VH-VL binders against Non-structural maintenance of chromosomes element 1 (nse1). Designs and how they scored, part 1

No score or structure here was measured in a lab: all are predicted.

Target 1, 232 residues: Non-structural maintenance of chromosomes element 1 (nse1), of Schizosaccharomyces pombe (q53ek2)
Amino acid sequence: MEKERQDGLSDKHKFILQYIMCRTAGVDNEQVRELVQEQYGETATVEDVINELNNSLHNFDFKIKRVQDQLDGRLTLHFQNLSGDPVSQMATPYPPVQIELMRKIIEWIMKCDDYQYSLTTLQIQKLSRKEMGLAPSVIESHLHTFERDGWLRQREGIWTFTNHALAELDAYLHNEYESNLYECNACREIVIAGYVCDCGYCLHVYCCKHLAHVNCINCNTPWANATVIGRW
Structure headers, positions and changes below count from the first letter of each chain, unless a header shows other numbers; Kabat numbers aren't used for antibody chains.
F is the ipSAE of ESMFold2-Fast. E and O are both the ipSAE of ESMFold2, at different seeds. Each is the mean of both directions, binder to target and target to binder. V2 is 0.75 times the mean of E and O plus 0.25 times the DockQ between their complexes.
[cut] stands for letters that were removed.
The coordinates of atoms that the task and the answers printed are left out; those that the model quotes come from them. Centres of patches stay.

## First folded at step 4 (VH-VL; framework fv_ciduvectamig_arm2)

Design s02 (from c03 with heavy chain Y109W, light chain N33D)
Fold by ESMFold2-Fast, scan of step 4:
Structure s02 (fold): chain C 232 residues (1-232), chain A 124 residues (1-124), chain B 110 residues (1-110)
Amino acid sequence: as target 1 above (232 residues)
Amino acid sequence: QVQLQQSGPRLVRPSQTLSLTCAISGDSVSSDSAAWSWIRQSPSRGLEWLGRTYYRSKWFNDYAVSVKSRITVNPDTSRNQFTLQLNSVTPEDTALYYCARGYDFWSGWPFDYWGQGTLVTVSS
Amino acid sequence: QSALTQPASVSGSPGQSITISCTGTSSDVGAYDYVSWYQQHPDKAPKVLLYDVSNRPSGVSSRFSGSKSGNTASLTISGLQAEDQADYHCSSYTTSSTLVFGGGTKLTVL
């Protein structure tokens, strides 16, 4: 990708960029750390290299974004295109019906009752039949494709966004679903797995565990009484 | 390689607005791993964090309670810089002002790069 | 007054160990493991020594270590050297998404 390359980027920077870009579902921060230390020495940091890359990429509406997993805190790096309609861009290789299904799944996840931000396989099948008239085998095929391509993840029949999808959709979700969004008070990212206290203080599952507190740090109410966000 | 270069007036009259600029090289003001802060230091008060700006799909600003009513920290993506505006200054605002990068907000925003500092005197 | 309490000064001799405390409240030091320590030599900007209570950036000597208990974080410098003579500042993230500093501690190596 010549348009992302600049005269100012070293061959080592281009190698790291290519490594990240070739991994469409994201790449572990730890794996990139090993590459950075191999290329630049043990005092070099992922943060510095990625920031240098992003300084160049910004001119082309591209970015490498770091995402922290909301349950276990695992860090991954994701290459993003910031230009145009993000839903259409994420679904570029798909037929129109499949793009419409993805757009509907995003809406259904965001507008879930009881802060669940997830759908069962059965819920997706019922809603897809009702709103789009799709056959069960077609729905299954499309869900498999979304999972394979890294847009949705499934665990025990419960579907939600991957970290890659959250990275790609972040601006879109803030723009279209602001009233349906929670934000973590510790890290300021969107919450689809976490806790919200009656006082409004909200944390990702990982942020809550990392803080090692039994009670809400804002109002001192037990976290056991907080509303659970998401399903895990 | 990250460098922060400060500029702005060093003498401000009481009741006027203190305005400083921090130009960034080697990083982007919209980097999602960074937050951009203003910190001041006086002999009597030590270090005092004033506020920050950072981008996470939208711009956020956080300000210290002591200055919240009169402070603005504003990013400029086209020039890769951020500014401090502090209104209605008094002699108590006389201090050495630093801009700084807070990196990796997962880690409580340690400041890993600092500007050179600007001594601002508030007097008539 | 600074939000976090540090002793104004501490002194030690070469080879000695010294400890600097940083005391806050349940809304800052007690709330999070997000405590940083900075070293500042005369006429220079502060340099980060520790973050997340006890993590050292690359290039920071293992002589510098950190700990936290309740509302108090501590910086320990072992094998004290003349070059350690400096001001030391603690900082903490708060429950209101702000940052606070301690008053600073002047370390004298005699």
Scores: ipSAE 0.099, ipTM 0.629, lowest interface PAE 6.8, mean pLDDT 85

Design s07 (from c03 with heavy chain F105Y, light chain T98D)
Fold by ESMFold2-Fast, scan of step 4:
Formats: structure tokens, sequence, C-alpha cells
Structure s07 (fold): chain C 232 residues (1-232), chain A 124 residues (1-124), chain B 110 residues (1-110)
């Protein structure tokens, strides 16, 4: 083993930390696994390295968080700042109006009807004009910035949170939107793509498939009859 | 690197509360990769998982069906430790008690670090 | 009674292979691929050998391998060594969200 430096991290740990930090939209767990094996040998695990990094980072109110994609189970790693207001931290480089727009978009996604946890471009434009008086070109510019910075993703004009945004906002969403949140009964993470049974048992799409259950474990009702969460 | 150090009374009278503490070093009790469990071992019952506490944006607890009505597992972030409280003990609760770290939900929380164990005897 | 069934004992000679079975039901071993194996030497805490049926933690010898068929998981130890003499425990999650252990198997290396 290499001796740790005075700050508690080896040069190999610092290299991996820098690799993750420089990828603001997150980094694939498998890419980090390859990097860890290059630095420490084939028996080294991502989980051990991340845990060692988090032991040092916690002293500075930072953390690396793993987020599992709710559709395919792909793991991504995200560098997180635990200090301050998470929405303000996400939007630190943005003008005040743009920060307020981000807060509104979060609210609109969380309070979306029929468990969709997503908004169309048209819905965002209509709500932004109605509640904030923003011009369409300003809204479009801000949405493009949020997508480029890795906070929102869209497909065919349907917008929702990235894995990166969910990592950064996790505590904020629990505190502000507890009554609007579903948590996966298997992994305890926030669900924006999944199923909720009439009995209240909730799973991500991936967790439902991964556990290989056709029926709800709690009430034995087929998942085909469950309420769909999200658009996927 | 990760160490779990147990402490608490080793003799408890029937009907009292069994209370043990597990102090953590080398990891945080609020680590979102970890869950913190109590497991006991006796010749008659073998290994028994009792319960766990873990942080995922808020604190969660899971408890074994056999002890659910009388068990509490509590984290203490300020002291980086977690405790077991088992109420209304009987001589059948006499066992070697371990705290353990379950690491990584996606891997089924295998117990990768264990405390030294505490033999608790329930008798007069 | 333990929830998962293991043989009480197994024995082998140095250099040989042995297999320890862990049999449950469709509500535990058969339901999930969350089977773990633990090695316990006398007067020591258990140590994880395998998780997710067949995955080895860092530092665990490749002589230890795991498999599962239906309701039965198996631990195989190849190239038996004297230090393998220990108790071996399997565990699995249940459909009731409980974690259960087998009764343990005492391995004697002759």
Amino acid sequence: as target 1 above (232 residues)
Amino acid sequence: QVQLQQSGPRLVRPSQTLSLTCAISGDSVSSDSAAWSWIRQSPSRGLEWLGRTYYRSKWFNDYAVSVKSRITVNPDTSRNQFTLQLNSVTPEDTALYYCARGYDYWSGYPFDYWGQGTLVTVSS
Amino acid sequence: QSALTQPASVSGSPGQSITISCTGTSSDVGAYNYVSWYQQHPDKAPKVLLYDVSNRPSGVSSRFSGSKSGNTASLTISGLQAEDQADYHCSSYTTSSDLVFGGGTKLTVL
C-alpha cells in the first residue's frame, strides 16, 4: 500500500477523485472500475475506493454518491457538495431569474399530475410565462443551459431530472416534497420511473425486473395492474 | 481500515432491556453505501440477523420478524456509532452479539466488517 | 430450526475439492440472487467469502467459488488447505424482506 499524504488521500485516490470531479454530469461505474483496476490491480473494487474517498471528503462537506439508473440499473458516480442550499449550489453560476426558474421547474416536475415526473417543452414554456413572465427565447436558452450543465434531460421534448440532478437534490426533494415522493421499497431511493401497487409498495422499473417478481411481493397483485410512475 | 468496536453490559436480568453500542472508525454511520446491522449467534439458533439502520437521504430501519416488536437500532451521527436496544429479554436472548457493516445494497449488503462480539448472558 | 439447510459437517484432504450446499425455498434462495457465504474460525467473527451467489470480495482466494440452481446454492472450495478448516454459513434474503442464515457447516481438513 502507498503511504497516505498529510491530507489523508494517496495520489492514486486523488487521481480517481479528480476523474470523477471533472465529469460534472457523472461518470459510469464501469469506467471508474477500469480506472481503479489500472491504479490498484484487478482485485481492487470501486466500492472500497469510493468509501475511502468519502471518509476524507466528509470532513469538507463533500461526497461521491452512486445513483442507479431506474430503467436499466446502470450505476453512475457523482461528486456532491453537501453544504448550503442544494438548488443554489446547482445554480451558483446562474443569474437570480435562472435560479428561480430552476426552482420552479423542480416544483412543476414534482407536483406533476398522474405521477409523470416530467414536463413537455410546451408545459415549461406556458408555466414559465404565466408564473414568471419570461419570454419564450429566454426560456429556451435557460432550458438549453440546464441540459448542457447536466441538470435536466429531454427526449422528444419531454424533460425530467438527470441522475446527476437526483443525486444533488435528493435531500432537498425529501425535505420539500415528501408528500409528492415515492421511494423504492427495495433500494429506498427516489422513484421517477417505476410502479406503485395499490397497496403502496413501490419499485423502480429496474428493481421490479431485477427482483424477478411478476406480482407485488406485499399483496401478490400483478405489476401489470400497478400505477405507472414516470414516462419511459 | 474500517473498525467496529462494541461496548455494553454483558449481564442482563430477565424482563430488562439489553443495550449495546457499536463505535465506527474508518467509515461514517451516514454513508449511503452502508447499512449497520446487529447479528447474534447461539449454539441452538446459529446466526440470526436482528436489524439494521441506514441513511438514504433520511434514516431507515429494517428489523427481523422474530424481534420486530421489541428491538430498536439507532444511529448517532455526532459520535459515529449505532446502538441496539432489545426490550423484555428472556434467557433465550443469551447469545454472542455482533455489530456488522453491510456494504452496498446492489450487492445485497454482504457483511464485510464485524465487531469483536459481546457475549450477553440473560440470567438472575 | 435454521431457515436454510446446510450439512452439519464436511471433510476433505489437502489439495482436494469439497462442496457445501445451502437449500432454501422459492421464497428465499430461489427468489433472489442475494446469497452470501461466510467463513468463521474458532472464537472469531465471520468473514465474507462470497456475495451475490458467486462474487468474491477483494482478498478472497479464487479457490472459493459459488453457484446456484433452483432453491440450492453451493460453495465449492478447491485445493483444500489446512487454514480452510472452519465453519461456513450461507445467508439469503426472503420475500418477506428478512435476512436468514443456514445452520452452518463444519469443515474438517484431514
Scores: ipSAE 0.000, ipTM 0.488, lowest interface PAE 14.7, mean pLDDT 85

Design s09 (from c03 with heavy chain S33Y Y103F)
Fold by ESMFold2-Fast, scan of step 4:
Structure s09 (fold): chain C 232 residues (1-232), chain A 124 residues (1-124), chain B 110 residues (1-110)
Amino acid sequence: as target 1 above (232 residues)
Amino acid sequence: QVQLQQSGPRLVRPSQTLSLTCAISGDSVSSDYAAWSWIRQSPSRGLEWLGRTYYRSKWFNDYAVSVKSRITVNPDTSRNQFTLQLNSVTPEDTALYYCARGFDFWSGYPFDYWGQGTLVTVSS
Amino acid sequence: QSALTQPASVSGSPGQSITISCTGTSSDVGAYNYVSWYQQHPDKAPKVLLYDVSNRPSGVSSRFSGSKSGNTASLTISGLQAEDQADYHCSSYTTSSTLVFGGGTKLTVL
């Protein structure tokens, strides 16, 4: 252990915090693990350091959250602001119209038909034009900004939340879209890429692969017959 | 270092509610890397997990089937503690009760810190 | 009765190897690779020896190893020492997001 500060954090803890805070799209857990071991020795853990940081940060409505990628299981750490309206906070540098577009995109993703939790570029353009009267070039510019700033990811024209956005919006999505959410039965996090069995048992793609079951462990129905959540 | 300190009555009458508190230092009860469990031990049943509470965007509770209808495990973030409430106790609930920090699938450690244990006797 | 089946007792001499089994069902031990082993000395809380079937926490001797086949997990202690005399408990995660323990095994070092 290092010398305690008046706020209960050492200089080494503050270095780790600054490292995470400066990487707005998130930081690989293994990179933070290496930093923690460099600062505190090879038996030190990310979990202990982050818990100590979060004990202090909670007093200011901030938190570091660990997110597991729903497809490949990669762990990342994300600095979060827990106070106020998270959509307005994450969109603070944006003009009001762009903030409203972000709110609409969140709504459209969450209320998407057939458990898709994603939108095509064409769907976003159609909905933005219809509901907000935005020109295609303006929509495309805003989507590029959301992707650049780490709020949305796009693969082959299919848009959904980044891990960073899921971390930041977590409480907001539970408060506003509880009836539209699935939670993983293995890890209890929100599912936007996974499988839901007819019995209601739900797993992320990675959690399903990690458990390596051919059939649903709750009702023994083949996973091949499960409803796919998301597009990946 | 994480430390768990237990408190609560050691004698409870049949049909009453058993209530124990576990105070946490060195970690937060709302830590998303941890889950907070109650486990009991008796000569006849060995170790028996009762339930847990944990924070993952909202509070979750999981309870053992044998006690699910009469158990509550509640966090208290302001006091950094969590409690066990077990209703309608019988002599079969006589046991040594432990609180413990539970594993998170992603942290790789199971029950890595335990309270000192509280022997609770249920008798008239 | 415990959810997972362990032998009530095992014994061995110093320097020998012993194995303790932990048998469950397809809904617990057979479902996940989330089996843990605990060592408990008299009047002490249990101490974790292994997690995720075979992983050791820092400070746990490499003499302790774990494996799993189907619905049965096993703890092996090699090079038995007098201080290994204790109760050993297995636990497993279940398909209903609960945890279950075995009945415990008393290890006597002869």
Scores: ipSAE 0.105, ipTM 0.655, lowest interface PAE 6.3, mean pLDDT 85

Design s10 (from c03 with heavy chain G102D, light chain T95F)
Fold by ESMFold2-Fast, scan of step 4:
Structure s10 (fold): chain C 232 residues (1-232), chain A 124 residues (1-124), chain B 110 residues (1-110)
Amino acid sequence: as target 1 above (232 residues)
Amino acid sequence: QVQLQQSGPRLVRPSQTLSLTCAISGDSVSSDSAAWSWIRQSPSRGLEWLGRTYYRSKWFNDYAVSVKSRITVNPDTSRNQFTLQLNSVTPEDTALYYCARDYDFWSGYPFDYWGQGTLVTVSS
Amino acid sequence: QSALTQPASVSGSPGQSITISCTGTSSDVGAYNYVSWYQQHPDKAPKVLLYDVSNRPSGVSSRFSGSKSGNTASLTISGLQAEDQADYHCSSYTFSSTLVFGGGTKLTVL
């Protein structure tokens, strides 16, 4: 309805972009839908506005990515920087030892051989002391900062990536840890919470619920017998 | 609003490679909420899906078993278009070819926009 | 040769109700609720009528409804009108992440 101006973006597009950019943990797709409809009217869609934004942002190696939560299917929008080292970019405000700890945590999560894609607080404490010589209180402080800033999530002492971290690290994880990754057969995104059948067919928890199959569609083995990916 | 614009009619000879282009406006070929498909319709066969390309952290292709050994669907992000290449064509490949958008992947809403169609005749 | 089975033709009179079936296997129609229906008038590209078995896009009349039981999906057109005369195609995703169509059904409004 409203035309693009100057750099190809209207003031309304810039307002939506700013709203998304300022929320480093991501923003609810439904909240953005309300904002889009408020700015452009009922026929405007989030998808169209985000596509228009991404056409301009791509010239600067930036993107807004939609992420579906692997457990509950909730859609969120995440501003991401496609240039440079993603770990250094996300950790720009951090001192060097904290950046190193983040790199180590990513490695430890990805190289767990048990399908967990997560670490307990005790595992992080033990590994950080052994490999970096950090004091327990320093480790605890850094973990709290990573949680606060939206890079790691914790539930009952179990730590893994947020949706925002998965969006930001997506290319990095494929490049560095491809042999450690599972992809969902339904949506083709990385799986850190889901099920993998012995036949190799893999689904996010949400995708499995959404499809509502009792048994694996590929080999007819019950999902109750599948290997669980993640802790949740 | 999304529009798909296809190449004009083609006459190709048996054993040649068919190449068709679909230009996209109103969306990006690398949009992570869309996939980009080729579908054909022969007078005798009805609709037949051939394959698609889409971007989800990396490029993916899915192809129908009937053409998998001969087909490539590839994106061109610089020109915002995607192409069909079908090798070793036979008279059975004579059809009206459509490009189409799969949208929204997470909602299962499949083909909401179609190109105008390209008539392809394979004859000697 | 189509992967999904539809009747080649159906006919009805204005005001009547007709149903078109689409039968597949446990690997496609039976596997997912990702069945779509398309209406195609002569010399036009297909237009989506229903998706996810029974959902209507904006602008599609409530006279069009969909259902699924086991390996068979059905499109029902109530209050048949002359403008409904067209070809109707069903499609379904498969467990191998491909898409298949039915053979198409020609609807004649007499």
Scores: ipSAE 0.020, ipTM 0.600, lowest interface PAE 8.1, mean pLDDT 84

Design s11 (from c03 with heavy chain K58R G102E)
Fold by ESMFold2-Fast, scan of step 4:
Structure s11 (fold): chain C 232 residues (1-232), chain A 124 residues (1-124), chain B 110 residues (1-110)
Amino acid sequence: as target 1 above (232 residues)
Amino acid sequence: QVQLQQSGPRLVRPSQTLSLTCAISGDSVSSDSAAWSWIRQSPSRGLEWLGRTYYRSRWFNDYAVSVKSRITVNPDTSRNQFTLQLNSVTPEDTALYYCAREYDFWSGYPFDYWGQGTLVTVSS
Amino acid sequence: QSALTQPASVSGSPGQSITISCTGTSSDVGAYNYVSWYQQHPDKAPKVLLYDVSNRPSGVSSRFSGSKSGNTASLTISGLQAEDQADYHCSSYTTSSTLVFGGGTKLTVL
């Protein structure tokens, strides 16, 4: 029943919550769907269960956020802490110098000119040495930890935010870096991989492909002529 | 103390692969304080950086956008050298090619030692 | 052709001071203090003259100095000497981990 399901957390709801909470890098929506259908039957939806969980979690300043990958559209679920400083919460297990390095990396990614929203290994090492005096081995160790813990992703030496980091940092990035942010006109989420038209209309790579836009809906200029956001 | 010695063919036909080697003495190709670059020079384009390879727990490469689709820069730790491979060359790739060391680049000190240079002509 | 803009030529007389500019964008010269200057004599490889905008390697004369303001870096040579006649190249690290050069400036000592 809809009303009874909204009354509070059942043992089945607690099981789904624990499953999501234990996966700090996020969990695949399809995997959670299988679990939800196993617990509640074939007609149960992930969205309904998440909404019921979030009604209870909000009382404790927690939330489960659904994130769509900006390149391929895959959905993941992320347990999020809404209270306090998100960077400190994210880096709670880290020493102060490592937390400071994370704050610097966030700043360098966000203030990266030419729309890249990413850093190379060499950029991070040069900047970390210059601004913090850190040794290369220390920087490499910290980067490996950030990758392992699901805060940064790396492909061929190019580093940027994971979907988990974007979920956790959402409010922080809007508060501290509003002038550096692009927002997708289709889904209203932050863009670090996408296209921005000269008119200012902006879409994630996936949103552009999913909506089958050859030309900008706002000004009718071809997307082939748009500025590329991010490196992928 | 550090010396970079270049070798490789000086004449390449259009559409073939340009291949050069840079042998290192006085430092290690896997040194964590260095990166190893290829740079070319022509009258029409001036100096142009092509790419680098370097070791930081694992090997990394960075490449210039203009050549990224057809370039590889490979280290060889056993021979203490690194190579440039540039595929599908055109006459516009005719240039004087240098290898160079980026040293102590944590402080932004880019190129302190250069190879002797190799003039590569791309012609049919 | 070149990513950074330098004057094609500059000239001066012995004992004078000359300045060579190097203009880029906010994603290279304006982004970092990772500007280097190179001196190149005919048929020789370039030799590092300044790095990190204004730092001199051992053996480089104090007559060579560097500065940066916004997107423009400058090399100044004071007490100009005949041996300073050469090509001068600027370079900058970019926000994309690439490196870009200026077009080069030919210095003629009259």
Scores: ipSAE 0.000, ipTM 0.411, lowest interface PAE 20.8, mean pLDDT 84

Design s13 (from c03 with heavy chain R56D G108D)
Fold by ESMFold2-Fast, scan of step 4:
Structure s13 (fold): chain C 232 residues (1-232), chain A 124 residues (1-124), chain B 110 residues (1-110)
Amino acid sequence: as target 1 above (232 residues)
Amino acid sequence: QVQLQQSGPRLVRPSQTLSLTCAISGDSVSSDSAAWSWIRQSPSRGLEWLGRTYYDSKWFNDYAVSVKSRITVNPDTSRNQFTLQLNSVTPEDTALYYCARGYDFWSDYPFDYWGQGTLVTVSS
Amino acid sequence: QSALTQPASVSGSPGQSITISCTGTSSDVGAYNYVSWYQQHPDKAPKVLLYDVSNRPSGVSSRFSGSKSGNTASLTISGLQAEDQADYHCSSYTTSSTLVFGGGTKLTVL
């Protein structure tokens, strides 16, 4: 939205909104902080500007979400669509079979055994063949596109969600995979990299480090004995 | 415990059909977690994968380009076995033939069980 | 004329380390991390030694390790023992849903 509105959006607010919206894989909070200070002065905060934007965006089922990286705590900002089927909306430029593959990959990651919340390239190839009849070259092409567009990340053939995907899929994952989800007890966000104590108390890697607790605050069991969530 | 037991003629004349059978115990030929392959070994070509059959809602086959026009790999669920049929053989088809289980049909992950091998000679 | 290129032979003395290379193309070794290595003793069927480039099946010694860079996979055997004398074969899945093998490498332990 470039036009001035009576809902309180200034031209400067619209500029910041356009900056965030044009970067579909998300934007570093520090980059937005520089932009906010350039537009409104040194004492202006990202928090205030984003809150004002979200008040207007909520009317259209959109939101800017601040995401904290689960390993290092780095903050990024992500433009989200809150309406309809998030997977279909994320993948609007994709052919129907590619949208179906994304939906299947989400399912396979969420239902992954041993708390891994990740898949190997081999696992994706095998499951895609068995469930969809897709050829390896087709799968490789689609995985490259998902990585390029910021939905999946890969390291040494291990695939999982980006921070952007987690932001965009948040409501979808809660609605479809509630029983497969862990939530961080400190920040209340979904955990795909963290620790879960036998008592059920769960923290992101970063939240555990930031709180600096040696033992679980709920049951006093050492975190060294906790189940590791994710692969990093 | 999985075992693969091979049987079939060891001498085949040029232009005839080479036929080998691999009997499976300890697993099902229709297991959706396995693919069943034929591999041959010769001094001139080393190991050469020929083809596989596997069950994924229906039966599928994949074949090496070099033999695709002459080869059939067929499952037999009633006898829990699979067969190799290689048509119009030439002396170049003389090799030690193995059947093998590949646990993941999208890779050679791994050929974890092999038959004992059958040396087939193509000669008049 | 094997699809994957291996040296025909390699040799070493007990206690030494040796490396066997397996070179393919961007359509096989370079395409996926689906490289396996097989050990074959005389008059025996091959046995899987490594799969998915570097994974060891249960019972395989940690002396055997695998790696991949671009279109070349490598098998390294450390602390050579007499029983390691065998033929070693690499294999890879291809983008055409087929499998290919290397020509094999004869390891001689002197």
Scores: ipSAE 0.005, ipTM 0.423, lowest interface PAE 12.0, mean pLDDT 84

Design s21 (from c03 with heavy chain G108A, light chain N55K)
Fold by ESMFold2-Fast, scan of step 4:
Structure s21 (fold): chain C 232 residues (1-232), chain A 124 residues (1-124), chain B 110 residues (1-110)
Amino acid sequence: as target 1 above (232 residues)
Amino acid sequence: QVQLQQSGPRLVRPSQTLSLTCAISGDSVSSDSAAWSWIRQSPSRGLEWLGRTYYRSKWFNDYAVSVKSRITVNPDTSRNQFTLQLNSVTPEDTALYYCARGYDFWSAYPFDYWGQGTLVTVSS
Amino acid sequence: QSALTQPASVSGSPGQSITISCTGTSSDVGAYNYVSWYQQHPDKAPKVLLYDVSKRPSGVSSRFSGSKSGNTASLTISGLQAEDQADYHCSSYTTSSTLVFGGGTKLTVL
């Protein structure tokens, strides 16, 4: 059992907290597991340490959130500031125009047609020019910065939220885009990569694989016939 | 060092509502990696899971089919606790009642911490 | 009547191995790899021994192992010790986002 001091967190807890906090795009659960084992021994768990940290962090409107990757199930840990506007907080080092572009990209992803929850580079270029009058070189520079800073991911010109962005924006997306959201019936998190059955039962790609059944559990329709959410 | 402390009446009359409280220390009832369950134990039925409450982006509840029509599991974030309400009790609801934390890693829900248990007798 | 079927009792001698079965349906044990096992000593709350069929929490002896085939999960205890005398309960997640328990098995170490 891990020790928590009467005066607050132990030095070992503070070391783990600093390690997570310094990695603003998130940190692999496996890497934190290795640090926990190194500091506390082989029987110590990440879950216990994070729980103890969150007990202290809650008093300061901070939290460490666990995120499961929607495609491969890999776990990452993300330090969150629960106070203020999350879009402004994500974009604190950015100029006002770049903050506004981030807000627009969030809107365009959330309101995307055909369950795609993603945008092509060309779509972002066209929408940014139309709605904000931005030059192509400015748009390209800002997209590169968003990818570098861990807010958007890109695969073959297809852009969507990182796990870190989903963690940070979770409450914001529920408040602003509730009618545009799907939730996974297995893990209850937002779905941007998954399947939705005609009955409304929805699973992340990983959750569908992990549950190891071929048909929708609610209506028995094959998952092969479900609507695909996202592009990957 | 998660601890669950149970409280509530130990004697309930038939047709009334059974109400128990589970106070949480060392974790938050709104923790997004936990679910908070009520489980009872009787000689005739063994262990029986009754229901749970948990927070992700909003509150969710799941209930066992056998009690679904008469059960409510409610969180109280201000007091860091959750409650069981079981309506229209009968002598068959006489059991040892536990609250428990299920940690939802991979949706596995192993119960890693349990309350001390409350023996509730339903009799006139 | 419990949702999952376990033998009411099992017995063994110190140093032996015993196996306890837990049989459900395609909507619980057969649907997922979300089977847990609990040990309960008299007058105590249950303690988790295994989860996800075969994973051990921190502090649980490697003498406890789990497996699953189809609709049946099994707990095996090797090198039986007197302290293993207890009740053992299986549980499984269901396709309806609920949980079910087995009837429990009383292990006697003679």
Scores: ipSAE 0.046, ipTM 0.634, lowest interface PAE 6.9, mean pLDDT 85

